# Designs tried in a protein design chat: VH-VL binders against q9hk44. Part 37

Target 1, 202 residues: q9hk44
Amino acid sequence: MNSRIMFIGGVPGVGKTSISGYIARNTDIDIVLSSDYLREFLRPFAPQESHLETSVYDAWKFYGDMSDDNIIRGYLDQARPIMGGINRVIARALANGEDLIIESLYFVPDMMDEMVLKNAFLAYVYIDDPDLHRSRLEDRINYTHRNSPGSRLAAHLKEYRTIMDYSMDMARGRGIGLYSTDDYALARQRLLDDFRKFVDRR
Key: E = the ipSAE of ESMFold2; O = the ipSAE of OpenDDE; V2 = 0.75 times the mean of E and O plus 0.25 times the DockQ between their complexes.

## First folded at step 21 (VH-VL; framework fv_utomilumab)

Design t3 (at its last read DockQ between E and O 0.90; V2 from the best seeds 0.88)
Fold by ESMFold2, last read:
Structure t3 (fold): chain C 202 residues (1-202), chain A 122 residues (1-122), chain B 108 residues (1-108)
Amino acid sequence: as target 1 above (202 residues)
Amino acid sequence: EVQLVQSGAEVKKPGESLRISCKGSGYSFTSYWISWVRQMPGKGLEWMGKIDPSDSYTKYSPSFQGQVTISADKSISTAYLQWSSLKASDTAMYYCARHESPSYSFEDFDYWGQGTLVTVSS
Amino acid sequence: SYELTQPPSVSVSPGQTASITCSGDKLGDKYAHWYQQKPGQSPVLVIYQDSERPSGIPERFSGSNSGNTATLTISGTQAMDEADYYCQAWDRRENHVVFGGGTKLTVL
């Protein structure tokens, strides 16, 4: 009767949304939350200093030049209120014995409550090959009826890969599993198998 | 049958180098991490460090960082603990122990080697 | 660095219940694991993830963990239970394994 909680991190284009759907279908977990929509829900209430009104790939501009440090600072500013909300959502699921999958751009181990670190299956998904990552972003066209120049996600590959590399380093240092989706079918099977092992140990 | 078989007891002099081994069998060696644990005569267990044999990622206890080298050769399912220059204070029993991947577990050591006694005396 | 503290010794009479404590700051927010080590032998895992018993470990061994304290409990203690007992946790933020100092259980 313990809650089955999966928290998957990853930048756009790595397949975290598709993988979370696959896991949901193969575990009969009904609730999947995406930080894309949690971000939109939180935006009208978020502190001004989080800069959630700005896309994550532009948040470095509040600090000066486009550098790895400034990209990460902007990311962490946005992550703070999102991670705060995620901690509360997981705490509720744990208290009620409810199952939950969260997939999120915002995945910061040092902002996770101890109850999350103890009780949730944590995974970070990534793409090793930058060219494959670019093609996956391009292939995942947002279906909009408006032609909106300059809104393309692939144009921001540098920002996304900076966040990804930072997140992978933080995750590895804290024993959080890294799952390459260069081979998508293998990755989703690894994730499903490891999640089942996590659940079976409890 | 899961086994962790360690190399035999060693009697050494201060200043000598030493490498001891821990061979895993009966399981997928790269699916488990290996830790080394020191037990000085009459004392408790001290964690020295660990290695993921699949990619050789290593983490050391602050007390042992720079004092020993932990390595693994996954092709022969073996982990190693190595000193470049032994001291008399290195006299102890040394255990290897495994735990499942921290991706889905919490570093409980379910199997231990038999121990390797290292004696360092002039 | 994160530290775990155990009493150096605990004595019980045969048939009585032994309790061995392991103290650490907010230890209940981590999983505690317990090992038995008999003289001349390697440690053996007896409790993992606070309260789970590995296959082959007698039901008289149980564990709990809350607040700052984890407890290993041995009911119906037998002479064969005389051993050193170690608690262990994982400090995930530093990615360090931490052992307690050990407790010698004597069955008189």
Scores: ipSAE 0.840, ipTM 0.915, lowest interface PAE 0.7, mean pLDDT 92
Fold by OpenDDE, fold request of step 23:
Structure t3 (fold): chain C 202 residues (1-202), chain A 122 residues (1-122), chain B 108 residues (1-108)
Amino acid sequence: as target 1 above (202 residues)
Amino acid sequence: EVQLVQSGAEVKKPGESLRISCKGSGYSFTSYWISWVRQMPGKGLEWMGKIDPSDSYTKYSPSFQGQVTISADKSISTAYLQWSSLKASDTAMYYCARHESPSYSFEDFDYWGQGTLVTVSS
Amino acid sequence: SYELTQPPSVSVSPGQTASITCSGDKLGDKYAHWYQQKPGQSPVLVIYQDSERPSGIPERFSGSNSGNTATLTISGTQAMDEADYYCQAWDRRENHVVFGGGTKLTVL
């Protein structure tokens, strides 16, 4: 059997962690990776003061003033090594016939190999409503990040939404499904359905 | 039964506008994408562009970008291909074809319309 | 832009195996689809995702794809198989659909 691999992107607060867990439980996929942990895994190997040591919402500072362009530049700088790792991880899973879900803030399909793109289900989850997005960031302490205050991330909503918009454009332009989590239940069901359709075609 | 039924043959003059249609039936129209494919006389298939009828997102081939407009009216399960100003070189057979969402598929066209012949001559 | 190349024509005798190739850069890293078009008719999908056969397509039709080349194989070729055949792929990065130039299969 072919590997069932899902690579799901989304900025903090959109619910990608929860959705990934939902998909895993409903498909009996045991391995779920998070780019947050992958990033942490890479940090010891990065030079001090590397862009990997900076939060993504502060990454624009390497380029000067805050702007959409600098936000994206900083985001992409962090994404490069992580996406390289993700690409290798997926390639390994494919080679070994392993099922895998990866949820990631860093979602740059252009940094992935063609074979990986061919054999993995790609999805990007987002939130349309900025107010809802803010509230979910603030409330994440009650769900997936029990010891991490959401107020810190909520203060950087602008940066996250800039990254989200960029990622959505990239995803849409490459035929990758976009899933609004404004209706969370609908989104996770649609994702599950599409993933199953993808798997069934394999 | 899934069907794509296209509008009838057109005979036009250069400079005239034209819109041809492709009506889907026997399936959920918004669940599938529609592509338009040109075939000039005695030539091969050329992909022109595609549309997601659910939200009217469109993508065009570079060769056809700005040359034609693809649209859809999901209320009547119909996709359109239109020209603002026809050229003699637009003379061809035009096909609409269905494919599943690129979200989980790979852009294989499982059903095709019967084609619309467009003849442009002075 | 991504391009697919097919031989303009292939000839076979009845009962023989016909092979039609489609070449593209790293085509094996994509999925190739194949369409049959008879004169005056719309194209018909005969192979999708390299080797999958749609319902209603005879078993004598098969496909493969590796490296830079996809191949449509018709075993036990019949007169009715005489047609133009087109390969097709999807360039995800550009989100473009690409057709080969087509191959005319003649059954002698």
Scores: ipSAE 0.908, ipTM 0.950, lowest interface PAE 0.5, mean pLDDT 95
ESMFold2, look of step 21: ipSAE 0.811; ipTM 0.905
ESMFold2 (binder alone), look of step 21: mean pLDDT 94; pTM 0.961
OpenDDE, look of step 21: ipSAE 0.890; ipTM 0.939
ESMFold2, look of step 22: ipSAE 0.824; ipTM 0.910
ESMFold2 (binder alone), look of step 22: mean pLDDT 94; pTM 0.959
OpenDDE, look of step 22: ipSAE 0.876; ipTM 0.935
ESMFold2, fold request of step 23: ipSAE 0.826, 0.819, 0.822; ipTM 0.915, 0.910, 0.915
ESMFold2 (binder alone), fold request of step 23: mean pLDDT 94, 94, 94; pTM 0.962, 0.960, 0.962
OpenDDE, fold request of step 23: ipSAE 0.902, 0.904; ipTM 0.946, 0.948
ESMFold2, last read: ipSAE 0.822, 0.827; ipTM 0.914, 0.916
ESMFold2 (binder alone), last read: mean pLDDT 94, 94, 94; pTM 0.962, 0.962, 0.962
OpenDDE, last read: ipSAE 0.892, 0.895, 0.906; ipTM 0.939, 0.941, 0.948

Design t4 (at its last look DockQ between E and O 0.85; V2 from the best seeds 0.83)
Fold by ESMFold2, look of step 21:
Structure t4 (fold): chain C 202 residues (1-202), chain A 122 residues (1-122), chain B 108 residues (1-108)
Amino acid sequence: as target 1 above (202 residues)
Amino acid sequence: EVQLVQSGAEVKKPGESLRISCKGSGYSFTSYWISWVRQMPGKGLEWMGKIDPSDSYTKYSPSFQGQVTISADKSISTAYLQWSSLKASDTAMYYCARHESPSYAFEDFDYWGQGTLVTVSS
Amino acid sequence: SYELTQPPSVSVSPGQTASITCSGDKLGDKYAHWYQQKPGQSPVLVIYQDSERPSGIPERFSGSNSGNTATLTISGTQAMDEADYYCQAWDRRESHVVFGGGTKLTVL
């Protein structure tokens, strides 16, 4: 049987964890992986140049002053080992005919293996309204990350939106769908419908 | 019934401008992308570029970047291909074709327009 | 830029099997699609995503794609199958569509 593989990208606060759970429940896909935990697993083994010991919102500091370019450079350094692991996980699922959903902050099309690009449903979720994004970061303790202070993450909204805008530009150039969660119910239904179309075409 | 209906044949001189059209009907126009494809006399198919009519995102073949402009008016379900200054080498048949969103599909062209013959001669 | 090559022509007798190849670097990592174009007509999709047939395309049309080569196969070839055939792929990393040069199928 063909594997049903979904790989959802997005920065904190956009709802990727909630959407991945919704998709899992509506497709009966049992395995959902988060790169947050893959990141923690890899930290003691990651190359020093990845800067994986540092929060993503601080990784620009290794390159100088805060700028969009330095934020993205720090992000890509961290993404490299994580994306390497994600490629292997997806390749295993494809080889075994297994279904899988991955949701990840680290979503870099140029680091995806060719068989991932051909065989996985790829989606990027975002919030268009920055005020809504801030409020969602402040509210994350209430819904999915009950002990993570949302105010600390909301202080780094600029870094997250820089990564989000970069990721959206890269995704659009590669034909990867962009899904605004400003209207969460609409977004999750559109994502589910498109995933079903992808599966039905295969 | 899905249809892509293109504007009629054109005879032009070098240096003139031209805009040809492709009107979609029988489907949700903004749910599909439109590509333009050139076929010079006796030659094969050449992809020129594409547009997502929902937001006007456009991508051009390197061979045609800066040579033509692709646009769409989603309010009338129409895509356009235009030249600011035609050359004799632009003499060809031009097709529009649609494909499903690349978010879940892989750019197979399921419906094609009837073609617009453009002749450019001095 | 990514390129696809096809033989310029293929000839078969009625009832025979025709095979039309399309070669590209690591084409098996992409989906290949196939179009039929009869003289004076627009192209018609006959195979998509390597091996799928659109509704209305006869079962004698089939496709495969692995390594560097995609193949369109027409079994029990009929006179009405005489046409030009184009393969097409999507170079996803550059977001470019690429066509092969075309193959004229003659049924004698």
Scores: ipSAE 0.789, ipTM 0.899, lowest interface PAE 0.9, mean pLDDT 92
Fold by OpenDDE, look of step 21:
Structure t4 (fold): chain C 202 residues (1-202), chain A 122 residues (1-122), chain B 108 residues (1-108)
Amino acid sequence: as target 1 above (202 residues)
Amino acid sequence: EVQLVQSGAEVKKPGESLRISCKGSGYSFTSYWISWVRQMPGKGLEWMGKIDPSDSYTKYSPSFQGQVTISADKSISTAYLQWSSLKASDTAMYYCARHESPSYAFEDFDYWGQGTLVTVSS
Amino acid sequence: SYELTQPPSVSVSPGQTASITCSGDKLGDKYAHWYQQKPGQSPVLVIYQDSERPSGIPERFSGSNSGNTATLTISGTQAMDEADYYCQAWDRRESHVVFGGGTKLTVL
């Protein structure tokens, strides 16, 4: 039996959590994992140089002044242990024929095994409109993160969009589908359709 | 019926520019990618590059990067391959071929054009 | 760059089984596709995704892929199967399509 596995990337506020839930409900996939929880799980054991104790939007500080380059460096440092974990999780699911959806801020396919990449549907979700992105971050408290004020994250929109742009470029360059959630309904439907297409051809 | 119809054979001289075309029909043109493949006389298939007609995103083989330009006009379901300055070594058969989005990770060419023979000689 | 290697030629007698190999680093961790090309004709997809057969392709065509090698197998080879065969894969890292060098299958 072939596993149905989707690995979806996106920065906070793009709607990847909600979309993942939508896909799960419409495909009868029971297990949805979030890199937020994986991060918490790994934090006590992660290498010191990964700086998982620091928020991703502050990770650039370990390299000096704020810059796109330093933002990405910090992001990648955190991504290494998490992507390693995600890779192993997907590999396990594949080995056991289990269905799985993983949504993650950290989306670095180059840190994954070829076999995993061959057998998982990868997608990256983004928002074109910065203002919409900001508003969605602020409104997270009303949806998926009821006890976490979105204003804190909105203050770091610049860092998130830097990571987003980097991730989009990397994803596009590696043939991974990009999904704008500016039209959320359209995006989730398109993603569902593409995932089904992927699964049906396996 | 899905079809890829390419423009006719070309006879050119070195230094001349050339654009050949590949027109898709029988399917949603923007839903599939188009690749160009070179086959020199008596030689094998060489992938040149590909284009997403929906937004004209292109990816080239390192061997062909900067040597050719791949483009598309989705309004007429046509992809193009062009040279700014042909060389004798560009003499070959050129195929366009359709494949699904790389996002599916398959990249198999299910339909091919009939080929365009390009002859470059003094 | 990612490369695929095929034997330049394979010969088989009618009715026998022909096997054409395609080798690449961890090719088994990628999808391999196969194309048949006859003289003066465009390539035709005969196997996709390692072992899937397109509609219209005879059942005598089959494919496998493991380790570093994909294999196109033609059972009960017929004269009409004489052609060049190309394997193809996709390198995700660069999103490059890669063809093997091709194998000329001769039916003796």
Scores: ipSAE 0.861, ipTM 0.929, lowest interface PAE 0.6, mean pLDDT 95
ESMFold2 (binder alone), look of step 21: mean pLDDT 94; pTM 0.958

Design t5 (at its last look DockQ between E and O 0.76; V2 from the best seeds 0.79)
Fold by OpenDDE, look of step 21:
Structure t5 (fold): chain C 202 residues (1-202), chain A 122 residues (1-122), chain B 108 residues (1-108)
Amino acid sequence: as target 1 above (202 residues)
Amino acid sequence: EVQLVQSGAEVKKPGESLRISCKGSGYSFTSYWISWVRQMPGKGLEWMGKIDPSDSYTKYSPSFQGQVTISADKSISTAYLQWSSLKASDTAMYYCARHESPNYAFEDFDYWGQGTLVTVSS
Amino acid sequence: SYELTQPPSVSVSPGQTASITCSGDKLGDKYAHWYQQKPGQSPVLVIYQDSERPSGIPERFSGSNSGNTATLTISGTQAMDEADYYCQAWDRRESHVVFGGGTKLTVL
């Protein structure tokens, strides 16, 4: 039996957690993993150069002044150990025929095995409107992160959007579907439909 | 019935420009990607590039990058392949073919056009 | 760039089993597709996703893919199966489609 696996990427505020939950409920997939928890899990053991003790929006500081390049470098440093873990998790699920959804800020398919890429549905969700993105970050406390003030993350919108833009370009260039959550309902439905289609052809 | 209908054979001279077309019917044109494939006389299939008609995103083979332009007009369900300046070496059969979005990681060509023969000679 | 390698020709007698191979680095970790092309005709998809057969394709056509090699198998080969066969894969890294060099199948 083939596993149903979706790996969904997106920066904070885009709605990837909610969408993942929606898809899980509508496909009867019981296991949904978040890179936030994977990050916490790896922090004690990760290489120092990954800088996982630092927030992703501050990771550029290890390279000097704030710039798009330094933001991305910092992001990729953190992504390496996490993507390695995600790759192994998906590989295990595939080997055991387990269904799994993973949602992650860190989305670097090039750090994944070919077999994993062959057998997992990859998607990247984003927000076009920066104002909407900001508001959703601020409102996280009302939804998925009840004890975390969204204002803290909103202050780093620039860094997140830089990562988003980079990720979108990379995803698009590798044939991975992009889903705008500006219309959230439409996005989650499209993603569900595409995931089902992917699974049905396995 | 799904069909890809290509424009007719072309006879051109070196240096001339050319645009050939591929019209899709019987399906939602923007829901599938179109690739162009070259086949020189007596040779194999060569993937040239592909386009997402929904937003005209294109990806080219390195061998054809900068050599041709792939475009689409979704209002008339048509994809195009064009040259700004033809060479004799461009003489070949050109096919358009449909495939699912790369999002699914399938990339199999389930429907093909009938081909357009392009002959470039002095 | 990713490359697929096919033998230039394969010959079989009627009723025999023909096997056409397609080799690529970790091709088994990709999906391989196969096309049949007869003279003066457009290619026709005969196998997709390693081993799936489109509607209308005879059951004597089958496919497999593992390691570095995909194989198109034609059991009970008929004269009408004489054609060129191309394997095809997709390289996700660059999102490039890649064809093999093609194999001429001759039915003796």
Scores: ipSAE 0.863, ipTM 0.930, lowest interface PAE 0.6, mean pLDDT 95
Fold by ESMFold2, look of step 21:
Structure t5 (fold): chain C 202 residues (1-202), chain A 122 residues (1-122), chain B 108 residues (1-108)
Amino acid sequence: as target 1 above (202 residues)
Amino acid sequence: EVQLVQSGAEVKKPGESLRISCKGSGYSFTSYWISWVRQMPGKGLEWMGKIDPSDSYTKYSPSFQGQVTISADKSISTAYLQWSSLKASDTAMYYCARHESPNYAFEDFDYWGQGTLVTVSS
Amino acid sequence: SYELTQPPSVSVSPGQTASITCSGDKLGDKYAHWYQQKPGQSPVLVIYQDSERPSGIPERFSGSNSGNTATLTISGTQAMDEADYYCQAWDRRESHVVFGGGTKLTVL
């Protein structure tokens, strides 16, 4: 009778959209939200200091030279309003007994409300092999530019992997499963099985 | 039948090393984490730390970090608790206990070992 | 470091209801679990995730958790329920397991 809530984090190119669809089809959960669209919805209302008008891979430039610290600062600035919205969406779903899957680039455990930590299944997907990650970014249809679909994102692999490593470090030990999609079929089955166990304990 | 079987009681002197064991059976050993819990004579339960046997990730209580080493050998379904140099204050009962993966569970200990009594005296 | 506080002892007459409390800052935002330990024995899980009862645990055991307090309730208390009872929580942000100090339940 409890809401079945899954919140999946991951940077572009790791397969979180595909896994979300797989989970939805195998659990009959009808609502899947992507933070890509939540971000676009919030951009005209978000605080200027979030820098949501800038791509996440460029947000470090507001702080100076490229460094891991500045990449993470820019990411966290953008994450704050998005995570605030995600907390409210999950709270509504929980209050109404509704099921929900959210997949998001913005996945910051320290910004999750306690009711999210207590009641949502939390997972983070990643790719171990940087060359595989690059090739997956190059194959994406995220833009309409015919010259090199996805090559814009692949040029920022460093920034994405910095965010990914940070997110995995913050998730480790906090009961947020880490799922390598280097073997995609294994990862999606592991994630589905773990989600079902989470649901069954309630 | 799920079982956690611990090694037998130990009588040691201060300064000696010791490793005690906890062998799991009747379940998929790498699907569950193992915690170690100390109970001093006449006292309550104290969490010492935990290990994920699938990759040997460990987390220690701040009170025990640097005091003990937790390890596992998944090929024989066994977790270990080890001291490099015992103190008299290490005299206690030591339990291992399992919990489901925190990926989907909330660290409730559904099965406990029978305990290993460690006595350290000169 | 997160702390859980329990009364050192609780006494009840047979057939009455025993109530054992566990206090911690915002404990209702965490799951509370409860263990029974009889002398010379290992702890046994009696309540998990605030109020869920494992198979084989009598229906007279129940639990609740809200605000700063979790409560283990034993209705129709029997002599065999005499034991030490521990609450436990997971401080997820620090990834620490925390036990309460324990409560000795006496049935007279």
Scores: ipSAE 0.745, ipTM 0.886, lowest interface PAE 1.2, mean pLDDT 92
ESMFold2 (binder alone), look of step 21: mean pLDDT 94; pTM 0.954

